# VHH binders against Gliding motility regulatory protein (frzE): the designs that were tried, part 11

Target 1, 240 residues: Gliding motility regulatory protein (frzE), of Myxococcus xanthus (p18769r270to509)
Amino acid sequence: DISNEVREQLDRVESDLHMLRDDAFRFVRRNDDGINTLHGNLAKMADHVAEARLVPLSTVFDAFPRAVREMSRTQGKEVDLVIENADIGVDRSMLGDVRDALVHLLRNSVDHGVESPDTRQQLGKPLNGRIRIRVRVDGDMLHIEVEDDGRGIDPERLRQAAISKRLINAVQAAALSEREAIELIFRPGFSTRDQVSELSGRGVGMDVVKRKVETLGGSVGVSSRIGRGSTITLRLPQSL
Below, E stands for the ipSAE of ESMFold2; O stands for the ipSAE of ESMFold2 at other seeds; V2 stands for 0.75 times the mean of E and O plus 0.25 times the DockQ between their complexes.

## First folded at step 4 (VHH)

Design v13 (framework vhh_ozoralizumab_d1)
Fold by ESMFold2-Fast, scan of step 4:
Structure v13 (fold): chain B 240 residues (1-240), chain A 125 residues (1-125)
Amino acid sequence: as target 1 above (240 residues)
Amino acid sequence: EVQLVESGGGLVQPGGSLRLSCAASGFTFSSYEMYWVRQAPGKGLEWVSEISYTGSTTKYPDSVKGRFTISRDNAKNTLYLQMNSLRPEDTAVYYCARDLSTYYYDTSGDAFDIRGQGTLVTVSS
């Protein structure tokens, strides 16, 4: 038994709490709607600014035929370079990182991917190796593929190399799928470069390429078949 | 699983010859470049020969060039080292090794996978 005065006071407190909770829910809802609208407006503004900053990838690619020819001659190899959709644009701020990544991939294809003419003849392949750069747009993302018809990547060799470098043990290596084994090339410490060579310039490994692409909001993929070649795919936002 | 077993070492007089063998198992031998490396007492590993997948290309350091010949028999999964005009400084444990470099992306090319106990070569009068 409580007095009517205390009961009336409790009823008022309960009503006030309900009102405050409703006000809080309305404030949160209005604030969330405002934040969502702001984020939407910022994305649209970013898109408009990015469109104004796009430059053709040909700005980067125009130097590649000469570079690949020079790399090939140094290695005693013959390589044909084909570039598709060079007019597709990318954010100007990304040009340097895209150039560095692609030069590294082209150098790897020439130096390690494409076999010598004598070896290619023994394997029944065309004497000239082929490297293809393909650019595709999918929504707001660019896919840049660097494809060669070289010796490919051996997943068993990668497993054993990772064990030898103490990056994984034999049990872990055996558990990797073929694709997971090929992706070991992106693991830090796997592509050891202790000194700068004349061709490597900076001694950059595939882990560095992956890190740079991820910093730009993208991703890197790899596909390979032994004796048939390899494809490295850079997936990048067209604008930042 | 992967095994490399060296044999053919022994005691020989200066100017003599030996032929070393390496029996490989547990991997596709014909898909790997192979090496011979040696370790003299109290010294580090020294590369002494290299052979390509098919055997068509071989390389040697100046210390053994013209005296040693590397060869392979892919049908028998066997690597050989013919050593001629042996000198006291050739005294070492000799190991065969496969190339584990991720040749496609690694410029080092020299990840030696040594599995066996080696074979001892002693050149002494």
Scores: ipSAE 0.015, ipTM 0.339, lowest interface PAE 7.1, mean pLDDT 81

Design v14 (framework vhh_7pa5_2)
Fold by ESMFold2-Fast, scan of step 4:
Structure v14 (fold): chain B 240 residues (1-240), chain A 125 residues (1-125)
Amino acid sequence: as target 1 above (240 residues)
Amino acid sequence: QVQLVESGGGMVQPGGSLRLSCAASGFTFSSYEMSWVRRAPGKGPEWVSTISYTGSTTSYADSVKGRFTISRDNAKNTLYLQMNSLKPEDTALYYCAKDLSEYYYDIGPDAFDIWGQGTQVTVSS
């Protein structure tokens, strides 16, 4: 109820500032210097209102080290989690969607991305897998990267899966570049696998993650090299 | 010489129960996720359930949640599927499969490295 009261207050303040801005533009339009100064002041106040909604991503990330440790232990794997720039803020209204997306990505990295210690030893990799969450700000956008050093995504297997699901035909699959084949993970109807894990408690496909991010005005990207790992990037507006 | 041998199938009445077993050999059983997959006549493979290396994490298809239980005994290199409250639509050949656990991969035939010969489950009469 407190977060509802704070949200309602912020929305009222934002609406009031917007109306004030509109009224000022209409009333004082004949004074160009005064209008320019007023525009600057009102824009600055609107920015301050938007910034008041931001909460640090550490509110989401703080649970991840324990969860990854527990899941890794359960799977017989050893995984190191590194989190960078957790203090960067995001709009409070987006926290739930960001948390859900990141939990899904961490679950996939622990459960499927990172190989067993025996497999990693055979491949000449460090026995401990590594998952890295990196946050950066570029203009008004947040980039949240989830990277693992695991098995990577096999483009040929994705092509065959898409054919078997009748999402594309064999001719279309053969025409895809390696990058385009990896991006098949975002195709609607691609994932039919349900999984319940300690991190999420539910299964969700990458197509659902992409749709949620896109409804927030963002985008999702993927980069992978077989045997070297995968990086999923969530690009989101920092504020509404 | 990797082998997966399923057993425990048979004919049951609706509402009945069966327990399937899969005996694994030729690989380090405890190092792999294992899955049950079924094929109804004229249909492609349908994923049923997966179990993690230690048995602590399991997942199920929506159609079998609450009715089926997957388990494993790493000391015996054996995978199990306890099937309760069986329905006619559960009629299929059931295969155990060594899961390749591919990142963001659909459960197609090539998602599983090793398949057994299957065991027939028929729910009728």
Scores: ipSAE 0.013, ipTM 0.185, lowest interface PAE 8.7, mean pLDDT 77

Design v16 (from d5 with S31Y E33D T54E; framework vhh_8fcz_2)
Fold by ESMFold2-Fast, scan of step 4:
Structure v16 (fold): chain B 240 residues (1-240), chain A 127 residues (1-127)
Amino acid sequence: as target 1 above (240 residues)
Amino acid sequence: QVQLVESGGGLVQPGGSLRLSCAASGFTFSYYDMNWVRQPPGKGLEWVSGISYEGSTTTYADSVEGRFTIIRDNDKKMVYLQMTSLKTEDTAVYYCAKDLSTYYYDTSGPSDAFDVEGQGTQVTVSS
């Protein structure tokens, strides 16, 4: 429960503040011992304040199974959502941005990435598409991966799209590696639209997602193989 | 080799109807969103309509909304444009275009990233 988790974390902060106050009273009478105790409790308080700022990602993810089911039903698709390590926390100040980015990625995977059951059958794939959200911690960074087993991204299509949009010329496009071609989705202006989709809505483009993540001190990555799916990775500081 | 061949154009009276066809070959048709674009005499290309790779989403320019219908048949590798209530302003060469957008770029609505090929099919609306 989000309310219970927040309550428990705030109770820890209140307890630490109470201890800090009590230690300050001792300092008045026993300076050397009080200073050492105060320093220890300040360090512990700083840790608890940082920890109290962290909210489990389940706070965001708990709504996703229903949302994906609704999106899938609307599209006539069958999609299984798997979520791993939802108990890992993130700074509460980033929660809304993380939610918005993930909803955008999930909607794109359902609406555009995962093929219909008929198409998947023709391609020899399992009838149900799969979307996986996986969270990992590496040091002080969170890695949130959104993976689908859908149609994937064609690097040649992206090269041609960038040329068509006048973002690069044919010589520049031919010089891009496959990875660099796929990363074109992050270029300003590449994903800009002037009309709202009935199914996807007017969401945030990948260039906007990249800028927001970078503003938070993180980075974004993509990997894809045509016919095998795509993975978007959000790398964010766990605390600010 | 990627190839798109448009057909079905002709001369029609205002208020009339035409059905344009586009035959695709040389690529995995069911993976690409498809568009119709047109070029009126002496003007640049104008986007008309789009259809998602599965056929589940269709979009239209304001100028043709309610009058035109885009359809696709993935088994036959065909895309069609059913045009009704034609106006003199609809006079143009019509092209079928492969959408170069990805699912990390909103593929609904007008696209500025599509592959236009061939000579198109001429539609003339006059009395």
Scores: ipSAE 0.016, ipTM 0.365, lowest interface PAE 6.6, mean pLDDT 80

Design v17 (from d5 with S30T S31L T102D; framework vhh_8fcz_2)
Fold by ESMFold2-Fast, scan of step 4:
Structure v17 (fold): chain B 240 residues (1-240), chain A 127 residues (1-127)
Amino acid sequence: as target 1 above (240 residues)
Amino acid sequence: QVQLVESGGGLVQPGGSLRLSCAASGFTFTLYEMNWVRQPPGKGLEWVSGISYTGSTTTYADSVEGRFTIIRDNDKKMVYLQMTSLKTEDTAVYYCAKDLSDYYYDTSGPSDAFDVEGQGTQVTVSS
């Protein structure tokens, strides 16, 4: 049978084994901390290399005239695209996100912003719509503005849409300024896809564009006047 | 004419893998977000996954996150869905679909609308 002395010895052995395991674990963690530090230093070196690799935005913009022509053709619209300062550079690692955001904005301008030629004629506007992309540098930040001369964004329509989508109630909607109402386009759940599944808020809409830009250390802005058009501004670090 | 041709479906056992393909034609492929949607037996369409114009942004339904990967090849005008760790609940006809734009100037539109043109490809997960 097991006497108290034998039991005490077994408890001591078990305790010693636990201490040995803990010492081994600390040794592994100590080595892992050294490896993690080395990995961090290598990542910083890679970041320095990436920061030296600015690529002209023309790499993204060169496809846009054709893209706008294709989009316009399918909608029965005539749209002129003007691009300013395409030679300004951006971090290579951001090219995919920048292109995705800008193509999304261009499609929204063609599909929803610019009126049909018949409507533009009735409003006394030039038959051809205009989309302008302007790039500016302010310190270490890029400002990319996508402007159209289309119908603009109606704040009241956005308030009603947010209410119907159950994103806000009527009291909250009425309290929003015109600017705040227009900014509802960036709210998760405003896209029609956001109602399909709990992860659809991570979809490819204006809320995703805003989140991607914010993840890169930037911001997104909007301004609009009914009948005069809309401007979406992407503010992004030039280097990541 | 817009055409989307799905392929790669079949019968697999639970825990298995399949790769679905979608060949696109009749539209400017690089201007559209692409999606996979599925229709389980006796149910409506369910959104599965989406991919942005360049492929830099991907999204997944909660039921498939971590198990499925969506990829696009703009040069070949192809969309793929790599499926791993398949479950019986993944049994469905899978369709490739074009995404609809945001309606920030026009807030009308159904939340379940997709431009589905193809015949789909049947995936059956069964022991």
Scores: ipSAE 0.017, ipTM 0.343, lowest interface PAE 6.1, mean pLDDT 79

Design v18 (framework vhh_8fcz_2)
Fold by ESMFold2-Fast, scan of step 4:
Structure v18 (fold): chain B 240 residues (1-240), chain A 126 residues (1-126)
Amino acid sequence: as target 1 above (240 residues)
Amino acid sequence: QVQLVESGGGLVQPGGSLRLSCAASGFTFSSYEMNWVRQPPGKGLEWVSGISYTGSTTTYADSVEGRFTIIRDNDKKMVYLQMTSLKTEDTAVYYCAKDLETYYYDTSGPSDFDVEGQGTQVTVSS
């Protein structure tokens, strides 16, 4: 039977082809597994290198009590600074930008947030204002909160300021939610033009703070209650 | 006993310059943002310029930006308004004002001021 011999030969060839295909698939998968292992090892090495580059935020924060004291004395205010979790580390390449952002936020809290002692007494608040810097880590993200117990941010005043600065018109301003109105502080040109041109890297405008943080892969948030204070939150990668 | 005494006004030609002064007493001057506001003939008060407690931050109404400069001297308890390129529209009585309510980032509004002084008249001719 010629027909049966031909069928048997074809079955053998088909089986051999299946084996070759399976061997090729295993070879490709083994190479993919090797590449995946290499990528995993590189990621772990990057994490170890990043950990070796972390420096405690206390390196930046240790100067702040004196700085806040001097700012407060210059303005006839008394402000207590509380710092929590200063020993949490950040990538040392970010230290300068983090310092600049925090100095700007502290200056704004002293200059604009915290009321005078006389005003605080009239409002039934403690005579000394309070600024709190709180650090926390959530996964690979660093959250730095700068909170004051001052006047807070009035959304209506910000709407009016933005209209007067011609950043938005009255119709646009009325359409903003309370939170959106508070977020006007981050708009380019919301701070005075003279101060923006004068600053030469000092970071007085909140738009500058936002740009620096976003360049580092982070974000900036704000929350405020009129008469009860404001919190600015910097969210940054802990490692770059 | 807040006292604010403005001076330095007068008659000036369009394109001219004037420097206004405000002498403050009766409060902790270095603890308050100071402002200049003006009242044109037959109109209400208009905010002109503001300056932070330290003098490091200034803000201006669109109509005067680039032409006016606000300065303070905390040791002397003085606020100044240097006015250049004056226009007929700048004719007003000018007052310095203590803003009792300040907000972040120089956002003092145009209508929430303590006006205590007699003001100083600026008249830009023609």
Scores: ipSAE 0.006, ipTM 0.160, lowest interface PAE 9.5, mean pLDDT 78

Design v19 (framework vhh_8fcz_2)
Fold by ESMFold2-Fast, scan of step 4:
Structure v19 (fold): chain B 240 residues (1-240), chain A 125 residues (1-125)
Amino acid sequence: as target 1 above (240 residues)
Amino acid sequence: QVQLVESGGGLVQPGGSLRLSCAASGFTFSSYEMNWVRQPPGKGLEWVSGISYTGSTTTYADSVEGRFTIIRDNDKKMVYLQMTSLKTEDTAVYYCAKDISYYYDTSGPDAFDVEGQGTQVTVSS
């Protein structure tokens, strides 16, 4: 039994200690929350600055309709170019390399992929060839697809070419799947100085495109159907 | 199986003219685009000209545009290269080649198991 006066004093001391504890916890939490919020805001600001350094691919693509028209006229071909999602951005430092790779792909599609109007008529195709550039973002990677409705890639012709260039022997060539045979276009030695001269500067050389894309931390893929066209896919980091 | 035989080359003076011929056998000639390519001394193969299946569409390297004309005769299985205003830089062995494959960097006679010796054009004096 404790007197009411002693009990009131003990209750007051306990309340004061409780308040001091709560104030200390609130101070630590408030400062930690403030610091965490500041760190969060700085991270968001850094992300915003990084995104502000991205340049829309339209910066590169806006010149392509004129370029494809010029290439097509030189070859006596009619080609329609369709571009999808040109507003997606890429790191400013990669623009030149992306442009160079895409110009090579467009030139290959016009010069080698899309058949002449006479040839397309004989094959029952629309006289106008079609090239489609499609951009998409998958995670932190940018996918740029260049598709044509042209002659496609003949795996047998590529096997023969690789044998003729002594890149592989006939046994190795016969062991390749159709997809592996198509991927021979990326092998070093398919494009040489002499082959560039042969094409009067037409800008073929998928091994060069692959090397450039890999230097940027990306990869290159190919899909093709003989007589129906080819799709080359560039996978690149959206930011470096 | 595929055989291409080039002819019509020779020695000619600058400003002269030559007509090259290519006789094709072993494939359906009217189903392939045909090309002329050349190899100058000490250099690689250089594409010169191309012609569509029907002959309606022709293409030329910048170095020969306006001076050379490519023609084909599907009935005779022949492709021709009419060369005018010849220059010393046109000196080369000339080859004809069938359709260039998509992403294939060479149209020479060795491509696609095609054998050919070409025809020598020399522009001198």
Scores: ipSAE 0.013, ipTM 0.191, lowest interface PAE 8.5, mean pLDDT 78

Design v2 (from d5 with Y105W T107I; framework vhh_8fcz_2; at its last look DockQ between E and O 0.07; V2 from the best seeds 0.00; counts 0 for: pae E 8.1 > 2, unsure alone 59.3 < 65, placed apart)
Fold by ESMFold2, look of step 4:
Structure v2 (fold): chain B 240 residues (1-240), chain A 127 residues (1-127)
Amino acid sequence: as target 1 above (240 residues)
Amino acid sequence: QVQLVESGGGLVQPGGSLRLSCAASGFTFSSYEMNWVRQPPGKGLEWVSGISYTGSTTTYADSVEGRFTIIRDNDKKMVYLQMTSLKTEDTAVYYCAKDLSTYYWDISGPSDAFDVEGQGTQVTVSS
């Protein structure tokens, strides 16, 4: 008697607990499935947006041969420009910064890197100077190298210039390695106009170019050998 | 023949605003960095602001940072200087100029002087 009624109540409680458990699992599973689907769809959308924002670097580079010709004519020099792998894409939002940096580098190479034809003949170099832009992708990073076959960067001249600009003293300059001396071109105040009574502030220099590239998540490097030329390398994320 | 024609100056109260314009001709505008310089009464030239070839990078003198904005339009060959919160110390003749970059490879021989080609535009900030 009483024993059977209690058992029936306990069976009903157990059934209710099973139903609650099943409802709870279904609720959790349904939410997990929905969240995973949303995450998957968001990831696909992010990939599509990143791809749609890429534009070929040729969009930037197409103006460079004319620019180099004009710079060369103004300086009485003969300079050939070679561009490799311009098909590689970069985030559209970076195009202006890339263009600005590269025009600055090209101008420096023509104006100060590549020697006059007479000097090149004396040095046994081809009369036409060469500037080469090479693009490659390494992982998710874009590398743009601007190389010239000019006079190269003299670390001793950089040490002396830094002393003259009051950026370091003679003891500090003597302590720099050649690599450290070349990196002085990125110091604030080095690559811009001196502070004089009629002028205050700075124009655009290599320190500003480097800062802008770093703001985009990249870096700028330099490699040079006296008499052989210089290479400036921009490293940038391909997408922001 | 290089020409830079400045305009937009005038008399303004302290705290006021002005927008200066510079029309360029006679050179390949998009291949030059552009700058604003000014000459206060009885003083020499003072650099104010600079802008890169495409406008992606701007620089400012400490005395004007946060108050002035430099803008360029390569299609129209124009450079602008939007000035706000003007002070009496900003009174000067303002000129635009091309090329103030210092080259890092050969520091012993400067062609780093800026090209002041125009007549300038007078800005007077006075109560």
Scores: ipSAE 0.013, ipTM 0.408, lowest interface PAE 8.1, mean pLDDT 80
Fold by ESMFold2-Fast, scan of step 4:
Structure v2 (fold): chain B 240 residues (1-240), chain A 127 residues (1-127)
Amino acid sequence: as target 1 above (240 residues)
Amino acid sequence: QVQLVESGGGLVQPGGSLRLSCAASGFTFSSYEMNWVRQPPGKGLEWVSGISYTGSTTTYADSVEGRFTIIRDNDKKMVYLQMTSLKTEDTAVYYCAKDLSTYYWDISGPSDAFDVEGQGTQVTVSS
């Protein structure tokens, strides 16, 4: 029937137009996806070029086993150093600042974190202290963790130390939250406020570490468990 | 606004298992460390477990080490606490917390600190 043939033709034309419309939308979507993919590939290429400027952190870490041994012997302690993912790179321009910060963190862990062998034995801990440096990358950020299994950071001890060093009075100390008490480690003169230490030469304090990390667009993290240790995290852009 | 919603608690016998869940919203979940904290009846808050923002590093309180496992799914914005070999001493309200045990500082000041605890989820271990 002619009426049926005309209807079937109109239905086919409508179907074909619908398919053409869908094809056009898919083409626009694919073209947008193609442009987005191209932009993504260019960004990845730029990242690869930036990564080519990176220097492995092993160039910094290679001296640390000897440094930790010397620090440990000076303090009458035994410390095992474990380094993970030393092959991860950092921008060459940051290498000196990263090295200085890590040397200071290692010194803090040996001097103030890890307890004496006698104290560790009394606490039921292994006689040898453990320091672990772990490097990881999360997106564009480099994370360097310095962990020890030592005494941890006691906010009350920090409050008392700040009072003793005349950085704050007892009323101010009592008003500090746990976070604010921990933040005292970054106060200028806190870690180096010692007449004997001042005469022994100029060290880098946690205030300098924090300032350098901030200048590089990063952040400093502190995690602690009293009696079980502390972790200081340096979060830095992997490339500048 | 930071929101944390805990679930999965209940009554369980000693030696049993439970899996707690925490659904996070209102912040960039993959950029923050997450923790589980508990409050036993009549006691203060105690830290239970922590997980780094990538999930590569996990830490546990001595009382739960070897029995509990913390995991996260950044795509789903979830953190979980798998509890096994439960003891009566594990009876508590369990809370999910952002950066409870880790504090960060950048040029803008303190960041990535604990901001909001949810309503919690009750775990009761009873014979």
Scores: ipSAE 0.324, ipTM 0.643, lowest interface PAE 1.7, mean pLDDT 81
Fold by ESMFold2 at other seeds, look of step 4:
Structure v2 (fold): chain B 240 residues (1-240), chain A 127 residues (1-127)
Amino acid sequence: as target 1 above (240 residues)
Amino acid sequence: QVQLVESGGGLVQPGGSLRLSCAASGFTFSSYEMNWVRQPPGKGLEWVSGISYTGSTTTYADSVEGRFTIIRDNDKKMVYLQMTSLKTEDTAVYYCAKDLSTYYWDISGPSDAFDVEGQGTQVTVSS
C-alpha cells in the first residue's frame, strides 16, 4: 500500500540524519584534537623563547662586593657580602630595575642596619657585619632575599615615627600588631623626601622600592628581629 | 664605652651667637657621621644638623639653615655647632649624636632616630 512507502522513506531520512550527525561529531572531535596539539606546541615554543631571554643575575651582582666595600669604608664599618645562587637568570629587560632595587637595599643595610664595629663589640656581635643575598626560583617567580645581621627593626619606633609623621594617631598605633607596625615602612608617604623630615637624602624609603617591584609585577616583604637583623624579600616574575 | 660631652650652652638674647662643643671618646670618631639634635622644652628630639665623616658634606634642618654651621675636627675628636641669629624658638637642650637609629625610612624629630649618650647643653634664648 502507499502508507508503507512513506514510512520507508521516513526511515531512510532518519538514518541519513543519524549518519550526518555522526560525521559532524567526528569532524569536531578531530579538529579539537588538532587544536589541543597546536596549543601544546605553542606553549613549548613560548617556554623556549622565555628561556632564551634570561640573563644570569651575576651580571648585576658582580659589582656589589666592590660597592658594599666602598660604602662600608666610607661609613667606618666592616661589612661582608655573601651572594648565593647568582647563576639564576632573569629577563634581560628587568636587570636595571633589579639592580636599582638591590642597591637601595644594600645601601640601607650598610648605612643604617649594620652597626659600627665599636657598637657591635659592645653588643657582643662579630665585628664584621654580614649581608646575604639569596636567590631562588619558585615556579615562575624569582625570590631575592637581602638579609643583614644589624640592629633590626623595632616596631615601637615605627609606631612613634608614624604618629610623628601624622599618618596615624596614637589609638591607631596602639592597635597595630608587631607585624603590622613593621609593615609601616611600606606605607605611601612614610619615607618621602617631601615629608616633615630634616634627614632627607639619608636612607631609602621602602615605598620607592615597593613601587618599582610592583611595576615589574612583583611584591616586597619584610621580617625582622630586634638585635638580630632584617630580611627584605623581593618577589618578581622571572620573565615578563 | 662611647662618651659624648656637650658644652658651650648658655643664656643669650635674640639675635645673639653661641658656639657649642662636643667632645667624643670611646669610639673611632673619624669613621662616623656626627649630628646635632635638640630637645625643646616639653617636646621630643629634633634633628638640627649633620656632618659627614670627613666634614666634606654638611646638612641642616630648614629651621636653622643659613644661621648654624656644623664643624668637626677629627684630630681633636670634636664636633662644633656655630649658632648665630638665635631666636627664642632655638631654646632647647642640644645633644651631639653619632649614628641614626633609622632603618628603611627617613624621619624627623622622634627620639628613636638618635643615639643620645650625653647630658646635653642648655641653650636659652630670651630677652
Scores: ipSAE 0.018, ipTM 0.278, lowest interface PAE 6.4, mean pLDDT 79
ESMFold2 (binder alone), look of step 4: mean pLDDT 76; pTM 0.771

Design v20 (framework vhh_8fcz_2)
Fold by ESMFold2-Fast, scan of step 4:
Structure v20 (fold): chain B 240 residues (1-240), chain A 125 residues (1-125)
Amino acid sequence: as target 1 above (240 residues)
Amino acid sequence: QVQLVESGGGLVQPGGSLRLSCAASGFTFSSYEMNWVRQPPGKGLEWVSGISYTGSTTTYADSVEGRFTIIRDNDKKMVYLQMTSLKTEDTAVYYCAKDLTYYYDSSGYDAFDVEGQGTQVTVSS
């Protein structure tokens, strides 16, 4: 039949078009997969090159256990140092300023944060003080936290120290919030010559720490609880 | 476990008043300074007010000085923010915070991380 021949010819054409379409789809899929694989390899290579610019913070931290041990023995204290996430990298150009800031913070924690063993025993605390350095990444910013379980920062004692040094008067001191009182540790001229004073010692080098961190485009944070300790946080760009 | 629960937000006309409440639990409330912070639409967090652990010292941002009053009740473990003469610029999510971490950016402005879930204040008109 002529009608059946036309139908069969149409069926053949439809079959041929279907096969051609399937072959084209397979070709496109294979090429897309190849391009995606190449893109992935190039992205991984770029990441490896970028990572080569960063130096792990362990480069700085590896000396700290010995340093804290020596500081502790000099002060007649027992201090345990815990370091978390030391493998996180930072721009090599920042290492010197980061090291200097952290050394100041560790010295402050050992010398003025952590109480003597006798005082800790009287307060019902473990005899060994604890200092923790914790590194974390939040977006493009690096947070380095230095925490101690020591005496904490007493805003009232800071107010009194500022009055004694004539930086503020009693009326001004009474108007300060706890945050504003703690901020006094960053004020130029807050440190005294009296190296044995707990009040003076809490502010030693904090203006220097703030300056170094700000030079790197970062910021310094403080959190403290009387009798439970203090945390100083350095917030820094991971890459300069 | 530590919890801070803010409440008291709502819709108010310019010149109106609202009192925000923050209920604290899971810690020794009377040993900590308490703060209110806010986030206006499309802006970052800004500190609003602080109150010492005894309640004897209060501080305020320049933008709210004379209009807002921070109060605490250590027996009830509550901190309040009494807001008067509200302006459209006061529209924000308000958060209660303890143990603030105070950050100083390179411009000399302080910054901090907020805690709590917040309460929405909308001043319309």
Scores: ipSAE 0.014, ipTM 0.278, lowest interface PAE 7.8, mean pLDDT 79

